# Designs tried in a protein design chat: VH-VL binders against q9nrl2r1430to1533. Part 238

Target 1, 104 residues: q9nrl2r1430to1533
Amino acid sequence: GGVHELSAFEQLVVELVRHDDSWPFLKLVSKIQVPDYYDIIKKPIALNIIREKVNKCEYKLASEFIDDIELMFSNCFEYNPRNTSEAKAGTRLQAFFHIQAQKL
Below, E stands for the ipSAE of ESMFold2; O stands for the ipSAE of OpenDDE; V2 stands for 0.75 times the mean of E and O plus 0.25 times the DockQ between their complexes.

## First folded at step 17 (VH-VL)

Design g5a1 (framework fv_iluzanebart; at its last look DockQ between E and O 0.61; V2 from the best seeds 0.68)
Fold by OpenDDE, look of step 18:
Structure g5a1 (fold): chain C 104 residues (1-104), chain A 123 residues (1-123), chain B 107 residues (1-107)
Amino acid sequence: as target 1 above (104 residues)
Amino acid sequence: EVQLVQSGAEVKKPGESLKISCKGSGYTFDDHWIGWVRQMPGKGLEWMGMIYPGDSDTYYSPSFQGQVTISADKSISTAYLQWSSLKASDTAMYFCARQTFDFSGYYEYFDYWGQGTLVTVSS
Amino acid sequence: EIVMTQSPATLSVSPGERATLSCRASQSVSSYLAWFQQKPGQAPRLLIYDASTRATGIPARFSGSGSGTEFTLTISSLQPEDFAVYYCQQYDNWPYTFGQGTKVDIK
């Protein structure tokens, strides 16, 4: 996508990416670092992919956008134990998302 | 339109340092891996490494680990390849390339390439 | 690392003829295989990705097939602009690796 006025989806993704707890979600998990990740997670997704979908107008409904974000968090909680830094970050970021999503 | 534009040709002497650049445009620079590929004169292509500008995560090919440094400045959508001390054997064409991904959540092939930067190192 | 081996090293073909290029991986790369075309003084151009999908703007005469460890690039009817070096590349496992290339020249 080119430079243009940010939509609500674009703005929310920017806010998510800039959040301190976005680090586990910026890009797909590397199978180099986590060899078994894709044996467990079958629908991988990350903020970069979501942003690309937004930029290409792939989301026709807000619910579709929300579903992908929730999938991202679901994957995190499925793979990472509750006491991990990733899961803790995910918990905080998801809470932030839920607040911001009310604007959609 | 997605484009990768690399810095111009370099003529250096052994022992000198060098930093070449690759600037991306037409897409969200932070969200795609940028790779570097070496091609020595009359030879094939060699992956050197790649960097994710969004968080500067970096991978090097074993043959290039410790030999070069790959970095990025996402504020200006630019990736870098640098040497602290060039050798004559570093004479080559260097390409940068962007890795794409699909909406199903997998990184894929390298779809866009820079025009290349020729580096000549000789006494 | 995964070693990619291309054959033949040089393929001499007349215009209009069929060209068949082979690429073998030392271990399975699934379908994470790309083909590139490179002409002198130019950057590689993506032809095929995921073993068999033509990149945007690539003529139909180019086709890719195979999976696992054996792959083939076919040019059904060689055009004058097709004389070049062709590389296969796996992107299944880091470090990503290229074949040594096949030069397609005029017979």
Scores: ipSAE 0.764, ipTM 0.921, lowest interface PAE 0.6, mean pLDDT 95
Fold by ESMFold2, look of step 18:
Structure g5a1 (fold): chain C 104 residues (1-104), chain A 123 residues (1-123), chain B 107 residues (1-107)
Amino acid sequence: as target 1 above (104 residues)
Amino acid sequence: EVQLVQSGAEVKKPGESLKISCKGSGYTFDDHWIGWVRQMPGKGLEWMGMIYPGDSDTYYSPSFQGQVTISADKSISTAYLQWSSLKASDTAMYFCARQTFDFSGYYEYFDYWGQGTLVTVSS
Amino acid sequence: EIVMTQSPATLSVSPGERATLSCRASQSVSSYLAWFQQKPGQAPRLLIYDASTRATGIPARFSGSGSGTEFTLTISSLQPEDFAVYYCQQYDNWPYTFGQGTKVDIK
């Protein structure tokens, strides 16, 4: 842990948010637009929450940060069929994440 | 320190346009919904709508749909409420409020409020 | 749209006594219920969210309870600074809605 990891988490989250395929992940899925989402996804998470957790030093271990990012993608693939725009964006952003995570 | 600072009081005539502002500081502005609440003189609170500055996603309460425009400029951390043509019935106090998260359950709720902007519309 | 009904409209209470405020929703809002305090000329102040969780810095004399359609705010020993209007607000379903308020006034 420590200062290196927190700065790296901040940088990685910024890069994820900037990526063109971040659009399904910026904020929690809307109950207005997707009423059944929270019946299916029991541990919702999004990039804004992950960034807030980084800003508040909520992650004690790098594995906790990585787990939240992977949970975000897992939720996307669980809820969305593989041929949807959301699942395709998730696949591309996850690949990008794996490349950028080498900086950790 | 989280702050929402609203623009000053306005005295307007019916038919005039108006845009009031809410500037957020001390947090990541893009990552939090900003809502607008009306309080008519001597009355209670009414949600008007809300915007997510990060992607401009916007919702209006049905009573306010088509009556006002809610917008944000994330480059200056500012949300706006605007009327194209004010009515006397728009005389009220207007508040902005920020949504945040509870990490124990990932629950969203509105925690910080601006100081309010008094809008007076009279002939 | 979910109608929030508060009772009583005005509650007259002596300092040091217990105040009990009620809020009823026209349909279940689970625990997505907040309580706000508003003093004259001021913005609302968050007291309680998730029906029963006190916001940071809120004194322990404020407590919230309930779930579904019926909710209660209790002030266990009313202080002079607690004379204000109290609003409940649901944030389960859009549009979010407030109750009409309960004014807590000195007896």
Scores: ipSAE 0.649, ipTM 0.895, lowest interface PAE 1.5, mean pLDDT 92
Fold by ESMFold2-Fast, scan of step 17:
Structure g5a1 (fold): chain C 104 residues (1-104), chain A 123 residues (1-123), chain B 107 residues (1-107)
Amino acid sequence: as target 1 above (104 residues)
Amino acid sequence: EVQLVQSGAEVKKPGESLKISCKGSGYTFDDHWIGWVRQMPGKGLEWMGMIYPGDSDTYYSPSFQGQVTISADKSISTAYLQWSSLKASDTAMYFCARQTFDFSGYYEYFDYWGQGTLVTVSS
Amino acid sequence: EIVMTQSPATLSVSPGERATLSCRASQSVSSYLAWFQQKPGQAPRLLIYDASTRATGIPARFSGSGSGTEFTLTISSLQPEDFAVYYCQQYDNWPYTFGQGTKVDIK
């Protein structure tokens, strides 16, 4: 890793945040509103955490960044039934991510 | 450097409206909850509510629900606390605070605080 | 709401002495507890989060411990700049609640 890779990660996260289907992923699922979420999901993550890690230079390799994004989608599909608006948004945003990740 | 800068002290009469501000800088404003805390003269701290600027999701403490409005304008990285009609009992120091998180897990806590806005409501 | 109770209300210690502050929750808050320091005329400053994790830049003499309903903040060797009011805060459930504070004063 380096400055060039970190800039690419930030550009990709910005594109994900701007996407219409980012709404389930902007911030951590509320423990207050959805208390059973954390009984099922043991490694919660969201775009705001990933962007903070990028800005703090916490990712040393592109694979670490990609793993966190994929974990976010995996958590979505594990918790949410496939017919939910959250799972549908996740499916579309993940497809968008895979196209954008060609840069990494 | 992360910084929260609040608007200056206010002196108001009962029944007047007021909107105070909290401007964030040095971080991605849209990505962190902003909480509001009241401290009455000589008393401790009490949570009023919080807002996520990225999507305007808002929580109010039951004691403050309907008493205040919390809002944010992400285009200028500013959160607001507003009263439609002030009471003498609203006299207090008001702090804003930024929520952060630990990268190793689910840990959400409030780290940086504004300097406070003193609001005095008297006849 | 979860009620946070701090004890003692005031603690008088001399510089160099150990200070131990207690915080009790009316219900379990797991480890979702923070400690803040507030000096007169200033905003609160985060010391400890997740019951025992020291915030960045906080001196090693500050330590937190506990889980569930009983929590402790320890200052191992009190410095003159440590005389302040200390608040615990739970963030396990909404609304977030603070203890009433413990004032650490000069003996």
Scores: ipSAE 0.685, ipTM 0.886, lowest interface PAE 1.0, mean pLDDT 91
ESMFold2 (binder alone), look of step 18: mean pLDDT 93; pTM 0.944

Design g5a10 (framework fv_iluzanebart)
Fold by ESMFold2-Fast, scan of step 17:
Order: structure tokens, then sequence, then C-alpha cells
Structure g5a10 (fold): chain C 104 residues (1-104), chain A 124 residues (1-124), chain B 107 residues (1-107)
């Protein structure tokens, strides 16, 4: 049979998941831990959601993939004050993403 | 096909240790919560707890906190439920189930699929 | 913890009839409510989630409604394969909790 290459989107999501600063973004924010999150953030998203969309071939354009990743960071900065561990992790991971996304 | 396959039935004595398994296939195992549910003979369903294999984040229901250990090995796509010392009252069917999410809304769905169940019998 | 109460405990119906099952939460769970079907010797099967969204592969005769504290599962025309125990489950607040079940039995 054919050799399967990972899509550019899957490769990038895997790199984001493996990054040390991915911990705030791996899964949807827990209502158990952060009960007011969903009162403030109206379009929640996380890397597990984005990865499923990639695996189901739901991104038709690179811009759609990039928009979902940027929404994830935007939600982080909207909810978390700038001096929090979450916001600092988001800042570093977003910078890493911007470097990698240049080839999309 | 998304599947959860559980280990086979166990017959144990009080005081023995036990670890049962739930193996996922057909999806990205690291990206979905795995829940554990107990059903005592002739009774309804009881939520025990859940684990997110990607980071090992774990929640226990208060009735099961300290009674069992939930863990996962993402290298083999397997979640575990473990007892250090079994009691006769642990006799039950144990199910694992995956929590889905709707990628279009970003909201959690109900638990699907379920494993076939592992019957644990503890008697002297 | 949120207590889920189902009624009736047993519902006896004839094939082809409509069955209506109720589930009540001790406090609001918004729409974070699921319905499961369990047949003897089998694992539970997801029917409905988010109170009214039918799971993939579930026949159209199954429908869910309600929000907050009061929820209903309706089976519009019972088929022989529908005789089972039905459970509701809230997944709004931790710990997640199930109702005690409603047994749908043949008349």
Amino acid sequence: as target 1 above (104 residues)
Amino acid sequence: EVQLVQSGAEVKKPGESLKISCKGSGYTFDDHWIGWVRQMPGKGLEWMGMIYPGDSDTYYSPSFQGQVTISADKSISTAYLQWSSLKASDTAMYFCARQGFDWSTGLYEGFDPWGQGTLVTVSS
Amino acid sequence: EIVMTQSPATLSVSPGERATLSCRASQSVSSYLAWFQQKPGQAPRLLIYDASTRATGIPARFSGSGSGTEFTLTISSLQPEDFAVYYCQQYDNWPYTFGQGTKVDIK
C-alpha cells in the first residue's frame, strides 16, 4: 500500500501538544476547576478539538486552521490576566506557532 | 471504528489486588476523557471517576476517592482501574466509556462508546 | 451532589405505543443531560446528549426534551428491541450522576 505522510496541520498540532507550554490548551477548560470560564468565553476551543477537526479533514483552508489556533490564544488572553502562568504559557506557545505556521 | 475493549472477568478473594484495563482504538486516545462506571448486581449505574490520558488529569467521585486508582498508559492506548485490597462489596460489573466532543460547537457530548464491561467477583 | 430522579420506575407498554420517561435534577444542569439504553447483559448505549441531540445511529423515534431540572425521553412508537432499562445522566456538575433507571417492559 501507500506510505502515509502526516498533514502539515497534524504535524503542527503534534508539535504544539508536545510543547512544554501546551498545558493550558490540551483540553477544554474544566468547569470543575474554573466555573466562571464559560460565562466569559463564548467560543471555547482547545488543542484536542482542533486535532479532531484535522483528523476528520474539516479544515478546507489553512486560514481556517490558523483562525482556530488564534481563537484558542485569544480566549486565553481574554480570560487570564497577563501576569498569570496561563497567559505566559500562551504568549510563548503563540510565538512558537507563528514561526511554524509561516510554512502553511 | 471507535472501540473500547476491556479485560476479561476476574474472580478474586478479599484482600487481593486487581488491575483491570480498557483499551481504545480508532481515535486519538490522548484527546478524550475515559470514565469508569460501576454497576452492582441488579442495581443501576454509578459514576466512579475519569482520566484524561493526554496529561493524566484525574477526577474521582467522592464515594470512590481513596478506594480505587485510575491511571492510563497512552503509549498503548489503555486506561486502568486498580484496587490495592478488594472487598466483597467490590463485586460488580465495571464499564469504561469515552467522553466525546462536538468539534463544531466545542462542547462535550455524552459518553460513547462504552467497553463491554469487566465482571469482578470477590468472594471467600 | 446533584441527585437525578427518574419516573416511573417501571413503564409497561404495548408495541407501537408511545412511551414517555421523565428525569428530574435536584438543581439546574442546564442542557447537560444524556439518556442511555441498557439491555440485559449489555453495556449502556448513548441515545441522546445535550438534552435533545440524538446520537449517531439512533432511530428518529427517540427524542429528548427539557432544560434546567426537568427532562423527558420520548419513544414515539415502541419497537420490540426498545424494551430495556433507560438511564438519564447529568454531566454539568461534578460528580456526574445517573438516575436510578426506568424499566420499559412489555404489557
Scores: ipSAE 0.511, ipTM 0.865, lowest interface PAE 2.3, mean pLDDT 90

Design g5a11 (framework fv_iluzanebart)
Fold by ESMFold2-Fast, scan of step 17:
Structure g5a11 (fold): chain C 104 residues (1-104), chain A 125 residues (1-125), chain B 107 residues (1-107)
Amino acid sequence: as target 1 above (104 residues)
Amino acid sequence: EVQLVQSGAEVKKPGESLKISCKGSGYTFDDHWIGWVRQMPGKGLEWMGMIYPGDSDTYYSPSFQGQVTISADKSISTAYLQWSSLKASDTAMYFCARQTFNYHEGYFDYYMDVWGQGTLVTVSS
Amino acid sequence: EIVMTQSPATLSVSPGERATLSCRASQSVSSYLAWFQQKPGQAPRLLIYDASTRATGIPARFSGSGSGTEFTLTISSLQPEDFAVYYCQQYDNWPYTFGQGTKVDIK
């Protein structure tokens, strides 16, 4: 990616972090609090990891950035039953992301 | 450059309260854990606990649970270590350190990479 | 908690010689192990993370190996600036724990 693309990724991650529904996604799920999470989820990721990758210029294509965000949501829905606060927050944040990602 | 700067040396009496600070710069402070490590005079390193400034999630070593309070103010990129009532046995060098993460194909690790210079705390009558 | 045990407590080595430091965990920590160097009056400095990955700026003479419960830090040709205390630390499980340290001293 270019300078404009990296700026767009950073702006979008900041918007996601500031969203009221970002709380399940700010950092990696604690294996201390949720030990079975890593038995079920084989590719864990969170917003702080994605933001670090943006800052280190690790995304070469917008599709790579989008894939990591979608992986984050996919993990949420795989681990958390549909009627949990986590799954509901994930559903709303994913919809917000899809609208914002049209700018990429 | 990534840097952690700690507050200056403190000389206190038993029973007094104290709050020392660790200010981060050169990175997104809210996205990285800050750990605290004690080193008593002539002794090794002891991990005390850590805080995630973005949501104030905190973990303590069992040896330090209830002995100290770890907190952070993300608006000024600063983490704190606090005692309500100091003891002579709290005399030590206290370090803060940033926990970074490395992520590759869904595998991740986290470790302390950048350290503050240390705050010497002396508690004596 | 996971107990980290380092050996020897003190290692006396001449400049140019190889130094080998050991670190043992009371239970498996996979590869979530770091090595730190501390010189008198200074903060610890990260040398190795993930058991064998050298941190940025660390000379090639430092290498780490091991997994599970047995870990080794090797300094292939000891330089005068390498005389220091070395600590291993596991970050696999809370609480994170350090070994007691190995002092590398001049013979």
Scores: ipSAE 0.375, ipTM 0.831, lowest interface PAE 3.6, mean pLDDT 90

Design g5a12 (framework fv_iluzanebart)
Fold by ESMFold2-Fast, scan of step 17:
Structure g5a12 (fold): chain C 104 residues (1-104), chain A 124 residues (1-124), chain B 107 residues (1-107)
Amino acid sequence: as target 1 above (104 residues)
Amino acid sequence: EVQLVQSGAEVKKPGESLKISCKGSGYTFDDHWIGWVRQMPGKGLEWMGMIYPGDSDTYYSPSFQGQVTISADKSISTAYLQWSSLKASDTAMYFCARQEFDFTGEYYYGMDVWGQGTLVTVSS
Amino acid sequence: EIVMTQSPATLSVSPGERATLSCRASQSVSSYLAWFQQKPGQAPRLLIYDASTRATGIPARFSGSGSGTEFTLTISSLQPEDFAVYYCQQYDNWPYTFGQGTKVDIK
């Protein structure tokens, strides 16, 4: 994409990071805390990686940016049972994302 | 320019407290781990631990758990390494480094940006 | 913890010669291994990560190879500025651990 699209991606990532429910998504899941995570999740991603990709102009299309955000939520729901605080945070943050993504 | 700048050399006596700093600039400080590495005189490198400034999540090597405190103040893009009571065996060069993500896979770039080091000398 | 052992402790080579440094892990670290260069009075400098990927700005004469437990760093035509201590580091298992270093010195 263009400069307009990259600015919109940065603004949206900043809004996601500031959201109360972003805590499971700020950074990659640590093997120290969750040793089996990388045995289950084969394409790990987090908001800090997505933000770096935005800053390096690695997203050429809005669909690529949206795909990475959706991958992040998909990983959350695959690893975490639905009754966990992680899955509940993911559900709320994903809903927030869908509303904000209408601006893209 | 991506940089980490550390505080100056310290000369202390056993039992004294100390806090040294590592200030980042030129990148989004909150989005990268900061690791601390010790190098005792004439010896190799020892990984001490790391902190993620965005949420203050902190991990220590078992050898350093309880010996030091790692902290960060993201409002001034600064990480800290602190001792409540120094020992002569703490005499070393201490480096901070921007550590990429704690995981196995394609995103780890190692410790790609390093501070210049802080020499800490503890003697009676 | 995974113990990293480097050999030799000291490698004496002449400028223009090839230097080969070894790093052995006590158990498999897959390809999650980095190499660092440290010159006297300086901070370490990242050379190689993921066993064989050169870091940005690192000259082509530096190459890494290996996987599992056996790794090598090769300097194909040693320059005067390459006399330094070299460290390997694994990042597959917590805690992250360094080798003891290999000093590359002038013959």
Scores: ipSAE 0.500, ipTM 0.849, lowest interface PAE 2.0, mean pLDDT 89

Design g5a13 (framework fv_iluzanebart)
Fold by ESMFold2-Fast, scan of step 17:
Structure g5a13 (fold): chain C 104 residues (1-104), chain A 124 residues (1-124), chain B 107 residues (1-107)
Amino acid sequence: as target 1 above (104 residues)
Amino acid sequence: EVQLVQSGAEVKKPGESLKISCKGSGYTFDDHWIGWVRQMPGKGLEWMGMIYPGDSDTYYSPSFQGQVTISADKSISTAYLQWSSLKASDTAMYFCARQTYDFWSGYFEYFQHWGQGTLVTVSS
Amino acid sequence: EIVMTQSPATLSVSPGERATLSCRASQSVSSYLAWFQQKPGQAPRLLIYDASTRATGIPARFSGSGSGTEFTLTISSLQPEDFAVYYCQQYDNWPYTFGQGTKVDIK
């Protein structure tokens, strides 16, 4: 059911947002700070967008929710070199996500 | 229902400090940029700056850098615009506005929801 | 900073007539352009974003067009409630900037 699924997705997003390594993912990458980002990344996404989609019941399947989270990490690793603080934060947060996603 | 409710009108003297507020409701406050816009009497609209409450990331328009402080308190879903020392030229209507996202493009940042405005009058 | 220039400053029209408002950017803003309506004593109201997309609840008589540096807002059959000041705003680059406004006034 929709209400139970939304609660599970909402709780997981809240845990991701509260994680110390969420800072690169809280909001869309700024064109002010990173002018070339949208030339490289064609499907931008962030935790605030995912949370809004959860709240508006846009995810019909758990796989769709998981795909958006994985897209977020994929974008991070595509844009940011592996030795950056962004990529390191992404690696740790993705591992945390994989543990929590087992509950879905 | 998304709402932004601003604090009431203020009448101040030059040199006084002031802090006005914009309280959001009906959405996740931490997840949307809040911008501040000035409208001087009989004039058009000017962007002052914006804040992302979730991480306190803040941008100021060059004309307002050092003139005002933008802040937010997530615990009460409220954004603030503050002056340390008001000038007569600060007399204006001040609006707050909330950013909205396009789900598919992700890089469009437009401001759909607006507060009712706070009139600030600075006179001797 | 990107300068937005609106024309005409004032447009006098009768109810039922078509109104066409122009907005020019000093450099390309792609399609990152919004149109707002403001009535006396009220906050601005979003009409159009992404140059041509109507915001939720905005009547079909409002349409936007253009890209790059030249943009147009058209009101196809002006209603009494449409007498207001209209602003264009670019959000391609910071600082975001507004045009000076076009006042749509009754003839």
Scores: ipSAE 0.595, ipTM 0.883, lowest interface PAE 1.8, mean pLDDT 91

Design g5a14 (framework fv_iluzanebart; at its last look DockQ between E and O 0.63; V2 from the best seeds 0.68)
Fold by ESMFold2, look of step 18:
Structure g5a14 (fold): chain C 104 residues (1-104), chain A 123 residues (1-123), chain B 107 residues (1-107)
Amino acid sequence: as target 1 above (104 residues)
Amino acid sequence: EVQLVQSGAEVKKPGESLKISCKGSGYTFDDHWIGWVRQMPGKGLEWMGMIYPGDSDTYYSPSFQGQVTISADKSISTAYLQWSSLKASDTAMYFCARQTFDYGDYLEYFDYWGQGTLVTVSS
Amino acid sequence: EIVMTQSPATLSVSPGERATLSCRASQSVSSYLAWFQQKPGQAPRLLIYDASTRATGIPARFSGSGSGTEFTLTISSLQPEDFAVYYCQQYDNWPYTFGQGTKVDIK
C-alpha cells in the first residue's frame, strides 16, 4: 500500500478503459438491455466503479484492487457463453490485465 | 466538491432551436450517467432521458423520444439537452442530475443536481 | 412504465409533530426507491435512497421504510425548514418515474 500503489492502480485502470476490448466493462450492465443480469450476478462491478474506488482511496491492498478486476471478468464469463462478443472481449482484456498486473 | 452548473435562463419563440448545457466538475465526468428532468410550471418532476458520457450510451423516456436530443462532450465535461423546434408546451424548468453508485451495496441512484435552467417559450 | 402514487396530496402538520408520507408503486420496485425534497425555486434534494438509507448530511429525523410496492417517509419532528414538496422516485426499471408529490404545509 501507499501512494505508489494508488498511482499504479489509477494508471492501470486508465489503460484498461482505453483498451479496445473495454466496451463490455465501462459501466454496470444495463437492466434495460439485459433484464435478467441481476438475477444471476449478485456482485456487479465495472471499470467506472473501480476507478471511483481508486480515486477515493478505498483499496488498502493491491490484492483488493486485483480481486475487483478479476471479479469483473468472472462476472462476464459467468453470464456470457464463451462464444459471445462479450466473453471474447473479456478474454482479451483479462490477458492484457494479467500482463500489466505483473508489473505491480 | 461535486458541482453541476447549468446554462442560464432562455426566452424563445415557438419554432426556434435551443441547446442548454450542464457542466460537471469535482468528479470523473466520463464515469457517471447524467440525466435530464423536466418540471412544468406548478407540476411535478419527469425524467426525460440520460446519457453515459464515457461511451455516449443514451436512453430516452418514451414521452421524450424524438422530441429532444441528449448529448455530451466529455472533453469539456458538459452534457446537453437540445430541441430542434421549440413549442410553447416546452416552457419549464429543466434540471440535470448525476447518477452514481453505492459500491458497498451495489446500488445506483442520483446524488447531485444542477441549479436548473428556466426555458420560456411564448408566441 | 411504473406508476408511483403518493398520498396525501397535501399534508398539514404543526412544527414539532410527526409527518408520514406514503408512496405506492404499480408493481414491485424491490428497494430501489428514493425520496427527494424540493423547496420553491430550488432543485430537488436527495433524502433517502435504497428505501431506507439516508443520504450524506440528511438529519436523522428523516427515515424511510418499505419494500416492494409500499413505502413511507417519516419526519419524526417537523422543523420549519422541512415545509416543502416531497417526491418518491423508483429506479428499479427505466424509465425512472416520480410520484406526483406530497406538499407538506404548516397547519
Scores: ipSAE 0.600, ipTM 0.882, lowest interface PAE 1.9, mean pLDDT 91
Fold by OpenDDE, look of step 18:
Structure g5a14 (fold): chain C 104 residues (1-104), chain A 123 residues (1-123), chain B 107 residues (1-107)
Amino acid sequence: as target 1 above (104 residues)
Amino acid sequence: EVQLVQSGAEVKKPGESLKISCKGSGYTFDDHWIGWVRQMPGKGLEWMGMIYPGDSDTYYSPSFQGQVTISADKSISTAYLQWSSLKASDTAMYFCARQTFDYGDYLEYFDYWGQGTLVTVSS
Amino acid sequence: EIVMTQSPATLSVSPGERATLSCRASQSVSSYLAWFQQKPGQAPRLLIYDASTRATGIPARFSGSGSGTEFTLTISSLQPEDFAVYYCQQYDNWPYTFGQGTKVDIK
């Protein structure tokens, strides 16, 4: 965890990570398991990267933070068909995010 | 400041079990892979495996698969390497290392290392 | 697994001279190549990642080049503290693998 008080971004990321549907997004997709992933997804991102950016104060605007989260979901839906567990999890997590993001 | 601090030197006999540790600090422990590397006396470096503390996802090098167990306790930011039954050939220095990543990139390299744990196994 | 081969095994260089270390991969590792420095009794220290990017705090005299299967670490002017063993490591494919190391010692 962080060594300072949680910002709104930090808190939201914690909530996303703890969500039951966060498992596809905790870390970058392993090309060991998915060899063609990075041939398709050109801007990979995951919650661990987003959290580190938050911790390093890389986000100056809420819109920048939101853009990265949306990119994360966009990548998921681009690579995974709708009927996959990943896409279904992404759909639920994104809905959760949209609700929480209103507080930003 | 990112740090990996490993447990102290071990002197064991063949057949004994052992569990050594690597504690991370100065960063979010859950969000970075922790790898283990063996260096036998006077020899080079060998990747053993790595674990992602956030979900305990684990990879072993084929040479070490079934030979050791890698685990983590993210509640105390600690990764472990353990043997159920040590052999004399397990005598070596063992390093843990943190994998990092570039923002917007999938390049993942190991940037910080523990100080090493010397394990000596002899009759 | 991908085999990493370093050359020479030992490189004797005088202080102030240029040192050139080679690393070859048995198959392409793209730019997923790192260089480490290790001194006796110490942990490896990251010098270069992504084949050519210096890690934070690494002096400019260290440089990496190459891609695919051929890589080079160059020390433009060897300093006394640079005498050590150097390892290359690929992180393109699991299992990750190191070269056998090049020892840079004093001529």
Scores: ipSAE 0.784, ipTM 0.922, lowest interface PAE 0.6, mean pLDDT 95
Fold by ESMFold2-Fast, scan of step 17:
Structure g5a14 (fold): chain C 104 residues (1-104), chain A 123 residues (1-123), chain B 107 residues (1-107)
Amino acid sequence: as target 1 above (104 residues)
Amino acid sequence: EVQLVQSGAEVKKPGESLKISCKGSGYTFDDHWIGWVRQMPGKGLEWMGMIYPGDSDTYYSPSFQGQVTISADKSISTAYLQWSSLKASDTAMYFCARQTFDYGDYLEYFDYWGQGTLVTVSS
Amino acid sequence: EIVMTQSPATLSVSPGERATLSCRASQSVSSYLAWFQQKPGQAPRLLIYDASTRATGIPARFSGSGSGTEFTLTISSLQPEDFAVYYCQQYDNWPYTFGQGTKVDIK
């Protein structure tokens, strides 16, 4: 990634964080509140980790950035039943992401 | 450069209120937990609690639940520790610390610390 | 809560000697164990996290080992600047807890 790609990743992460449906994704799922999460999800990730990777220029390709965002949604749908507030928020945020990611 | 800068030393009387601060810079403040640690004179370190500034989620150590309030103001990248009514037993050095990430194991440990705020409570 | 117990309380050593500090958890904390150094009047400094990983800028003479309930911090050849109090801390579960500290002082 060039300067334009890094700026695009930063802008998109900021837009995701500000979205009303970002609340399940802002930080790692709490082991204190959800003890069985880490028994099921082996590669946990959240927007704060992705944003730090962007800021440290750790994504070499747009596909790597997209893969981490998709992993975040995949984890959500794997852990949370489809009728939960988390899964519904994830579905809407993922749709928003897919529209914005077309620009990457 | 990541820095946590704490407010200056305080000298108070029992029963007075106090609010001390911890200002972060050089990183995305909203994305890292800020923890508070007490060290009584000549004693070791005790976790008091922590806050995630991005959504104001908080955890208190059971020993400090109801004794202090932890808060943050994202607009100025500052976390706070507050007492409504100080006791002589609150005399201590108070540190703030920032949580960081290790992506390999998704570990969340505390790396950067503020310089400390000395609080002295005496009649 | 998970209780962390450090031994010895005080370790008196000469410069150039090896120091071995122990930390025991009341229940398994896996590898979620950090070591901190604190000098008088200063904030704690992270030395080791994940039981054995050195933090950035920490000299190679510092090494950590162990998992579960038994952990060790080793300083292979003490330098004058290494005389300090050392704390272990578990971050496996909340509340996070520190050991009471081991003071490493000069003989």
Scores: ipSAE 0.706, ipTM 0.895, lowest interface PAE 1.0, mean pLDDT 91
ESMFold2 (binder alone), look of step 18: mean pLDDT 91; pTM 0.927

